# Designs tried in a protein design chat: VH-VL binders against Large ribosomal subunit protein uL6 (rpl6). Part 14

Target 1, 180 residues: Large ribosomal subunit protein uL6 (rpl6), of Picrophilus torridus (q6l1b1)
Amino acid sequence: MIKWTEQAEIKLPDDVQATMENNELKIKGKLGEASRIFRDNYVKAYIEGSSVKIATSKNNKYTKGIVGTWYSETKLLIEGVTKGFEYHMKIDFTHFPMRVSVRGDKLIVENFLGEKSPRSAKIVDGCKVSVKGDRITINGIDKRKIGETAANIERATYIRHFDARVFQDGIFLLKGEVNE
Key: E = the ipSAE of ESMFold2; O = the ipSAE of OpenDDE; V2 = 0.75 times the mean of E and O plus 0.25 times the DockQ between their complexes.

## First folded at step 4 (VH-VL)

Design b5 (from rB2 with light chain F100P P101Y; framework fv_refanezumab; at its last look DockQ between E and O 0.60; V2 from the best seeds 0.00; counts 0 for: pae E 12.4 > 2)
Fold by OpenDDE, look of step 5:
Structure b5 (fold): chain C 180 residues (1-180), chain A 121 residues (1-121), chain B 112 residues (1-112)
Amino acid sequence: as target 1 above (180 residues)
Amino acid sequence: QVQLVQSGSELKKPGASVKVSCKASGYTFTDYAMNWVRQAPGQGLEWMGWINTYTGNPTYADDFTGRFVFSLDTSVSTAYLQISSLKAEDTAVYYCARDFGYEWSDAFDYWGQGTLVTVSS
Amino acid sequence: DIVMTQSPDSLAVSLGERATINCKSSQSVLYSSDNKNYLAWYQQKPGQPPKLLIYWASTRESGVPDRFSGSGSGTDFTLTISSLQAEDVAVYYCQQYYDPYTFGQGTKLEIK
């Protein structure tokens, strides 16, 4: 019989609901629902009472790492559905003024380095992107999805086969914050 | 009874690829991580890395990054080791070994019989 | 990386006599939280995979004869065969599984 030992506990706020199904933790709050799959050979997460608990069958560097990660991720899920997140990006160009706009589920970048064809980045579901001047804001309740959206935007404006020290055009992540 | 049965010996030329299989039986495959260990002729044991059989996430030792790939087919309780761009120095017996999952022990309690991979021009 | 060093590299012992193999780790493999040494010993006979003998430095695996014993703590460990038998001819490896895994270079044990 495998011996499981509780390693961490995250207490749920009163206005937050949590469910665990098929190793997927779902957290629901006033802003919506976010989820994360927590699956491992030697680490499990479960709900007991008003807490999310993490237990391990082994005690080593690996399991400690996983416990820490799941602990942090759970807190982020809670924070996301209660407060939300906002990422800030900056549009930088030198000689060729970029035109950045949101069209549907894509961020469109025109005239990037004078390119004729526009570049595009996928906006992940659950994220809201706005462009104002040289700033882009990404809002949502799932930090991972926001991060992925930001990454998509950065990748879309990545310059290949050019010296990044010379050509600094692009859209770059500045900071991420929790909404008040 | 717990058993790990590996695929047969392989003879390959330099630059080729090989895929070694390790079929597990007698226990729930996805409950224990699987390790790979290399042993060159007349040499000692080298831990290559392990794969989480539940998540499929591999971890490679520093000396075994790049050309070495761990994979799974959980439907047949089998772990795989693929080596690409084979070199003569890859000639060795490769073992799969189950991670001892009792309490907090990480020792290797069950081993495959080993697979000899010979790389020769 | 934790380096495991065994001594001696080879050992010849007469039947019925005591065999002693030492293993040193470059850092402690004693975990303070559970006060256990993450150290194992394996036996490998020619043409066979390694066989687990000892884990947690001193606990014998099921089926292992009583003549095998492990001792030590922290960085210094010893495998002892109290009375060498013919079937004990093999290469013995120590292994740390504290972080993550490394083997000693092995000790070849032969009959004198």
Scores: ipSAE 0.267, ipTM 0.743, lowest interface PAE 2.7, mean pLDDT 92
Fold by ESMFold2-Fast, scan of step 4:
Structure b5 (fold): chain C 180 residues (1-180), chain A 121 residues (1-121), chain B 112 residues (1-112)
Amino acid sequence: as target 1 above (180 residues)
Amino acid sequence: QVQLVQSGSELKKPGASVKVSCKASGYTFTDYAMNWVRQAPGQGLEWMGWINTYTGNPTYADDFTGRFVFSLDTSVSTAYLQISSLKAEDTAVYYCARDFGYEWSDAFDYWGQGTLVTVSS
Amino acid sequence: DIVMTQSPDSLAVSLGERATINCKSSQSVLYSSDNKNYLAWYQQKPGQPPKLLIYWASTRESGVPDRFSGSGSGTDFTLTISSLQAEDVAVYYCQQYYDPYTFGQGTKLEIK
């Protein structure tokens, strides 16, 4: 029989609930519910009392790396459901006025570098995107989904690397932070 | 009981690609990681890396980045090693080995029979 | 990288006599938290895959004859075969899994 040894413990704040089923950790707090799939041959996460615990059946540099990653991701899930995350992006253009709007589950960019065909970026489920002037704000409780949405938006305004050096038009990440 | 059965020997020209298979039986495939070990003719054992059979994520030793790819087909309990752009120095017996899952031991308790890959013009 | 060095490179021992193979690690493979040495020994016969003999420096794998024993701690380890039999002709490898994985270069055991 495999022997499991506890490597890490994350104590849940009051009014935060955690469930672990089919290798999926779900964390629920005042702002909502977020989850991560934690699968591995030698590392497991489980709920015990008011804590999320991470245990290993092997203790080498690879499993220690996974423990560290799951520990950090669990803390981010807790932070997300209690405080939430907010990313800020800037709309920047020098040659043609770029028009940015949110339509359903997409961010639409019109007149990018004078292009007649609009560009679009998928807004990942669970994220709220708002455009005000030259600023774009992405709010959500899942940092991974917010990061993916920001990356989608940056990619929508991507041009060839050598072109980007000459034309600095685009939508760029300014900062990401935890809401107070 | 527990067996790891590898594909047959391969003779390839430089620049070709090869794919070696390792079929597991007698245990739950996803409960144990699969390791790959190389042994050049008349030389010792060299660990190449491992693949997490539960997630499919490979990890390569520093000397085995680039041309080497570990993959899985969990539906048939089989792990694969693919080597691209073959060089004469890749001539070796390639072994798959599962790690020992008890008491935190990372030792290798079961090994495939080995697959000889010969790279010659 | 932990470098594993075996000595001798080759060894000839008469049937029934004791064979000793040494393995030295460039840094300690003893983990202070569990007090275990992360070291294994393998036997490889010509044309065959390696076979696990010893793990945790001194624990015999199931089915391995008791004439095989492992000893040592930290950086210096020994595999001992108390009474050599003809079937023991093989190359023997040590392996560290403290910072996995590195093998020794091997020791070839022959009969005199």
Scores: ipSAE 0.315, ipTM 0.697, lowest interface PAE 3.9, mean pLDDT 88
Fold by ESMFold2, look of step 5:
Structure b5 (fold): chain C 180 residues (1-180), chain A 121 residues (1-121), chain B 112 residues (1-112)
Amino acid sequence: as target 1 above (180 residues)
Amino acid sequence: QVQLVQSGSELKKPGASVKVSCKASGYTFTDYAMNWVRQAPGQGLEWMGWINTYTGNPTYADDFTGRFVFSLDTSVSTAYLQISSLKAEDTAVYYCARDFGYEWSDAFDYWGQGTLVTVSS
Amino acid sequence: DIVMTQSPDSLAVSLGERATINCKSSQSVLYSSDNKNYLAWYQQKPGQPPKLLIYWASTRESGVPDRFSGSGSGTDFTLTISSLQAEDVAVYYCQQYYDPYTFGQGTKLEIK
């Protein structure tokens, strides 16, 4: 029938387990489990022995791009369940002291630029958010989810009616992950 | 057994739109990508792009962006080509074609019968 | 962006005689990793869709008569019909499927 040619292999660490059902790769490690759906007409991912393999039935520039993406996503799943991800954000204000708190699945920002109505940001399920002083820490095993949570927080302090070159208040992602 | 049946010919005026259908039978529709190929009167074949029948994600050839949209209805094993803002130069036969699928190649082993779209004032 | 050029644009061949059609690509369509030429040939009769004849430069599609053969590698390819039959009157197209897909301009084959 269809001939599949292996294009990439990701060796699983000893402390990681993987399963594949309905094109969903689930990876379980010390910190929990995470998953991604890998579905395409010409590219498939599968588990063989202690490896995740990516194969193609059609070799062109479009399938090569998908192979690269799935390879990277698999490595991030493994890193997430073994080491986890941590993002840091900074609360910055000069005129209106912000009060930032976590309530349920939302981060609440009060007194942003003196506004009476609070602003909020959704904390994506699977992320844990801590507020300490002027710093926010986002932890999780899924890099996509912590990135989305950080983006939600940045958007919550979007300055629309002020010139951002004059008013620098907001909550901003700090570059680089810091192991604390 | 594998069959691709396209919708009937269309006569349109410039500026109108058209939607060509391609209904597949005799195989699992979502296992194989669907390609679209254009042939203007008296001219050769032009590959327009393909659509991933699992994800619905289209890929367009460089010359076929903008006015050309590929879509699917997997519940009836059907692929669609929609052309908007029709121009006289869009007058052509439009084919759907399936990838070979049994060899590691993207040659086209099954073709629809073609749909003539005529754009005339 | 690989340009496929066929020659001749048309030809007339007597029944039972040999017909040859050439196809040249602007870049190699031989993929070094699998050593295959990503080249196909199609036959199109008037009012019909194209029909796949040859793929991987030299492999006949099932149901194609053995008088059709493909040869060549890299940039230069040939379709040969060893003994022309009346039903072989058609336009023939080569196609590369190496990156992304391009058809030749076609070669019209007629009976002399």
Scores: ipSAE 0.000, ipTM 0.525, lowest interface PAE 12.4, mean pLDDT 85
ESMFold2 (binder alone), look of step 5: mean pLDDT 92; pTM 0.939

Design b6 (from rB2 with light chain D99S F100T P101Y; framework fv_refanezumab)
Fold by ESMFold2-Fast, scan of step 4:
Structure b6 (fold): chain C 180 residues (1-180), chain A 121 residues (1-121), chain B 112 residues (1-112)
Amino acid sequence: as target 1 above (180 residues)
Amino acid sequence: QVQLVQSGSELKKPGASVKVSCKASGYTFTDYAMNWVRQAPGQGLEWMGWINTYTGNPTYADDFTGRFVFSLDTSVSTAYLQISSLKAEDTAVYYCARDFGYEWSDAFDYWGQGTLVTVSS
Amino acid sequence: DIVMTQSPDSLAVSLGERATINCKSSQSVLYSSDNKNYLAWYQQKPGQPPKLLIYWASTRESGVPDRFSGSGSGTDFTLTISSLQAEDVAVYYCQQYYSTYTFGQGTKLEIK
C-alpha cells in the first residue's frame, strides 16, 4: 500500500465550493467556476472537509516543488472566483492612429502602422475585454486565461516589417491587479 | 513479481532510428515513474531522463534533448525510448529503471535487463 | 548539476577482508526539510543490470547481505563490504537523487 503524507492544506472560504474529478480541481464561487488539472505520480490533491489538501507519496525536491505550485494555483483559483482579476493595457501609436474594438471573441486592430488588413487577437474564453480611449481592460476569474489574452493582444501588434527603433506602436501591458 | 522486460538487441546503421520497449508487470504501471539509463561499452551509468507514467510528461537530462524521445502505452504497461538520427556514439546498453518509491526514496529499485543498441556502418 | 566522484577507480581486496569505496558530491545531498541524504549505491556484475544495494545513504535494500553498509552525510559517503565474498566482484556506483540524478564514474572491485 502506497503511504500518502499531507504536505499542504488550503482552507476554503465559506462561499466557495470545490470538487475533484479526473484529477481536475474545480473551484466555484460568486464570480463563476475555474479549474486546474493536478496530475502526478507522487503528488495528489484532494478535498477533505472544507479544505483542499495536497499529499505526497515521495518526499524530494521535485515533489516539494509540485506541492508549492499546486498550493499557489489553488489559492489563485479561490482568489479568481471570489475577487476576480483585472489587467490593464495601453494603446500607443506614433505615425498612424490605430483603431481598436472588440468584435465577438476577438479584439480587432485597424490601421496598425497604416496596414490595410486588420489584425486580430483571440479573447480566451472566460475573459471580458473592454476598450475605452487608449486603455484596454481584461477581466476574468482565471489568471492564466487573462495572461494568455494579454499575450495574444501584445502579439497582434508585434512589429515585423519595420525597424522598432523608428516605430514603437503597439498595445502593451500596464499593470495586473485584483479587482473587488 | 515485479519485472521490467526490454526488447531485444538492435544493430543499426548511422542515420537510422531505433525504438526500445520496456514492458512492466507485477505492479500498477502508473504508480511509479520510469527512468532511462545509458551505459556505453566499458563505461559507467548515465541518467538520460524520466517519464511520468501518469501524465506522460518526459524530462530529459541536458545531453539527451533533441534526438531522444520517451513515450508510453499505458494500456500495455510499456515505456518506450526512441533514438533518431543514430550516431556511432549512441552504441550502448539502454536500461529502463523504476523509481523505488519505498520509504520516500527516488532510488531505482527494479531495472530492465538492458537493450544493446549497436550503431555501425 | 551535481557531480559525483568515486575513489578509487579500482581496488583489489583479498577474500574475507574489508573493502571501502568512497563517493563525493560537488554539493550537499542532505535535504534540510527531512534531514535525509539523497544518496544510493548500486552493484553491477558483468552482463547484468545494476542492483540497488543502499538508499538514503545507509538504508540497506531488502535481500542485501549485512556485510554491505553505507555511511556518510552531506558530501562525503562510503560503501563498506566488511568481509569480501567472491560474488561481490563487481563495479559499484553511487548516485545522488537530490537534484535530478547523477551517477559516480564507478569503482571496480577485484579479488587480490
Scores: ipSAE 0.012, ipTM 0.589, lowest interface PAE 8.2, mean pLDDT 86

Design b8 (from rB2 with light chain Y98D D99S P101Y; framework fv_refanezumab)
Fold by ESMFold2-Fast, scan of step 4:
Structure b8 (fold): chain C 180 residues (1-180), chain A 121 residues (1-121), chain B 112 residues (1-112)
Amino acid sequence: as target 1 above (180 residues)
Amino acid sequence: QVQLVQSGSELKKPGASVKVSCKASGYTFTDYAMNWVRQAPGQGLEWMGWINTYTGNPTYADDFTGRFVFSLDTSVSTAYLQISSLKAEDTAVYYCARDFGYEWSDAFDYWGQGTLVTVSS
Amino acid sequence: DIVMTQSPDSLAVSLGERATINCKSSQSVLYSSDNKNYLAWYQQKPGQPPKLLIYWASTRESGVPDRFSGSGSGTDFTLTISSLQAEDVAVYYCQQYDSFYTFGQGTKLEIK
């Protein structure tokens, strides 16, 4: 017979609720609800009492890596629904002042390197993006969605034909996450 | 009870593609990963990689990236190995093998009968 | 990658005599947390797929005759056949499963 062995346990805070359905872990807290799909042949996540537990049917480097990943992802889901995440980006330009604004589910960049056509970046659902001066702030409860939104914004200001000595323009992530 | 049945031998010309099947029976297909192992004529066993039957995610050994693709059809409990742009050096017997879930062992407890793929002009 | 090296490449043993096949790993396959060696042995007869004989270095697979035994720990392992029978003529492979999978090059066992 196959034997499942518990490898990790994450105790849920008293103000956090978790459900596991169709291999999807949903975590609810004061700021909202976030989820992750946890599927694998030899690693399973389940709820027992007030904890999320991760068990394996095999003990090797592959399953240990997955346990570590799911453990970290579960902790991030809990942090997101209790504290939230905030990413900061900086608008940087040399000779052509960029105009950055939020319109619906898109961030719009005008006058990038003097281009006539505006560029745009998709704001992932669940993220709030705000622009003030040379700073862009991305707030949300799902760290993966915030990261995706930041990547979309950076990609929108990618320079195809550039000379690094002339053009330093772009929007880039600042090396700091703030939990507020 | 547990059986892995592979498709029949193939004779192909260089540049062609081949798709080998491995049909599982006698157990729940998604409970165990499926591995692929190559054995060239007169040579030893060479692990090619595995596919997670529950997620569909393949993992390839370094020598088997690019032209080799692992896939599944879980509705018929079947794993597939596709080789594109065939070369003479791909001539080999290809085995599927289930890894052993008992007592945390990853050894291969059941093997398909093997599929001979011959690549010649 | 963990490299598995077998010795000898070929071995001839008389019927009823003891056969020993060695396997060396380039790094330890003993995991300190569970104290298990991630090492298996397979038998392959002509025209057939390999058959699992031993896992965890010394645990015999169900249905495998007790004349087959595995021993060793860490990097040095041995497969022993205590009294060779005609049906044991085959190529034998060791395999590590500590870090994915690699096989030894094989040892061909023949009757002298």
Scores: ipSAE 0.080, ipTM 0.633, lowest interface PAE 5.9, mean pLDDT 87

## First folded at step 5 (VH-VL)

Design A1 (from a19 with heavy chain T28D; framework fv_cixutumumab; at its last look DockQ between E and O 0.02; V2 from the best seeds 0.00; counts 0 for: pae E 18.2 > 2, placed apart)
Fold by OpenDDE, look of step 5:
Structure A1 (fold): chain C 180 residues (1-180), chain A 123 residues (1-123), chain B 108 residues (1-108)
Amino acid sequence: as target 1 above (180 residues)
Amino acid sequence: EVQLVQSGAEVKKPGSSVKVSCKASGGDFSSYAISWVRQAPGQGLEWMGGIIPIFGTADYAQKFQGRVTITADKSTSTAYMELSSLRSEDTAVYYCARDLGEWELSDYYMDVWGKGTTVTVSS
Amino acid sequence: SSELTQDPAVSVALGQTVRITCQGDSLRSYYATWYQQKPGQAPILVIYGKNNRPSGIPDRFSGSSSGNTASLTITGAQAEDEADYYCNSRDSSGNHVVFGGGTKLTVL
């Protein structure tokens, strides 16, 4: 008896495929496949034709927020698999020259604050990291995974027991953008 | 099995506030909604409002709008109901409950209930 | 807002059938949910949706709807069925939840 009302529609590009399984939206494009879990008691995402649609059983602050989030996330999934994402980070050091390199699925940071043991950050699956000079570039199709990788890098170069006003060494996120 | 454990009984003065907690266990706290329902002595059930913890926004019955605040802490799987400007009429047992529904049938029900928290407002 | 109305009290003889009815405009659009409550206890879900019983609820409990009414039927009432029964549904807007006034069932 309860009617579910369509609240949003995201049209899929011709070269993008979408599937919905167990409340997980999977978007496949030329660059790969990305997915997100869309589960809620009052909000449902589903595929109809060449569109992802979002419907609600209630019209309140909860469902409105969820619809907006799912709408944005779906667009990000589409952008990811069609264009990809690129994040830029900057390497900053003062007295101790930091050596940053990619080794396998890790970003290795040597000589951080003169430390003998290298620091490392996990590169999340699906992300490609490159180091050029004082810049790090993270590429991928899943914005969340890229963000997580960036967070891992920042965390790996975090200074815990020093005054941040004096010691500004680290690797910091500059910007994220959609690839052209 | 999902269980809802509520905080203990409260005795309050008129004009004060009370905050009742509801801790969920045995399930994914972020996957369902929590509602608050009260029952005055010898009276019926009255829906106060609810929250979807994952988003942290609440919806309220019109009667309690502006006087009740429902929140949730995902890290502790705990929902809260705060009622301000207490009156003698607010003396009641306050329940938290889990809201569910079926997609195919678009139904609604509260299948798991806390044991209730007695709030007594007296001078 | 919408209201749900119930008879305050009904009686049934042991082993007989009783129907508790809930009435409200919202019931034209939404299913009713039924709860059983005994003194000093929290409500227990007994019927929801078209006619769904949670696990542990005896099959003598059933739900139905017609027009702006919903009904809980107990076929073969038992002594332990003596309790208060509340209907519940979304309001007319579908955005909030409403309860009936409750029906006290006495088993004779």
Scores: ipSAE 0.025, ipTM 0.568, lowest interface PAE 4.6, mean pLDDT 91
Fold by ESMFold2, look of step 5:
Structure A1 (fold): chain C 180 residues (1-180), chain A 123 residues (1-123), chain B 108 residues (1-108)
Amino acid sequence: as target 1 above (180 residues)
Amino acid sequence: EVQLVQSGAEVKKPGSSVKVSCKASGGDFSSYAISWVRQAPGQGLEWMGGIIPIFGTADYAQKFQGRVTITADKSTSTAYMELSSLRSEDTAVYYCARDLGEWELSDYYMDVWGKGTTVTVSS
Amino acid sequence: SSELTQDPAVSVALGQTVRITCQGDSLRSYYATWYQQKPGQAPILVIYGKNNRPSGIPDRFSGSSSGNTASLTITGAQAEDEADYYCNSRDSSGNHVVFGGGTKLTVL
């Protein structure tokens, strides 16, 4: 007989809805909907009353790690749909002023190190990107998607033969978050 | 050890619905599945669906999708099966069963059965 | 049409051996479970997994499987073994439970 033991509970705020179907937790709030697939042989997430709960059928280092990860991911889903996330990036150059703009679902970088062909980065669906001065702001409700967009932007200005002592031009993620 | 006690016989009109209860005693109700199986007079066994109460999500045989609702109340250790839009063909004995298996083998088997609830659908 | 196929009826002489078979595509991947049902009673579990008997089921009951076929074998059949027998497994999708059509065993 398999016995499942509750290991964690995340209480849902009054202003969010949660559903669980096919191992997918969906959270809806005032800013929209976000979801995560929670699939494991020994760890299960489920909804009981106004809470998301996480149970295990084995208690060991592996399942404890999964419980911690799913707990954190659930709290991030709730934060995203209620408050949202905001990342900031810095446009940095020495001699060749970059022109950075948003066109559709791409961020376009012109004049990187004097190059005539523009570079581009995909803006992941669900993210909003704005450019003001030497700063780029990425907003969204799904922290994974804004992180992927930031990574795409950083990669767009990678130097083929990078030397941090000499060439520091690029677009870089600033540490920290400014949203609540 | 584990016992499943079902609600009493029902006589229903076509087009109505029926809700059968299945109260469990002995053992941990939340952690095993409750399956619902029916048997029309002179016919074989037919799985309708089931629920694992700790997860709260029911699964249904395709034939019954849209007509059957299976729920569980952990505070009373009771599972419910509700069948809507009844027809004469729904006349049957309805069983609940503890559906249990070894997780690692991904199989299940019904080791404890209720006595059944007779539902008769007639004009 | 049933995804698990059983012969509708089988007879055995008292004290003899009988096999009740169950065929289906899903039996290549999943074990068959066997239930006995006497008139007016709920089914009882007689064989699960490869060849496990619950407490109270006589040693004369055994199960086997090969390919797409599972068998319930009763050696030394007794009068009280006269019943309907159902095999049970998963359907072709692997998501749902299915029963065979049942086999009526008559002990002569």
Scores: ipSAE 0.000, ipTM 0.452, lowest interface PAE 18.2, mean pLDDT 83
ESMFold2 (binder alone), look of step 5: mean pLDDT 88; pTM 0.922

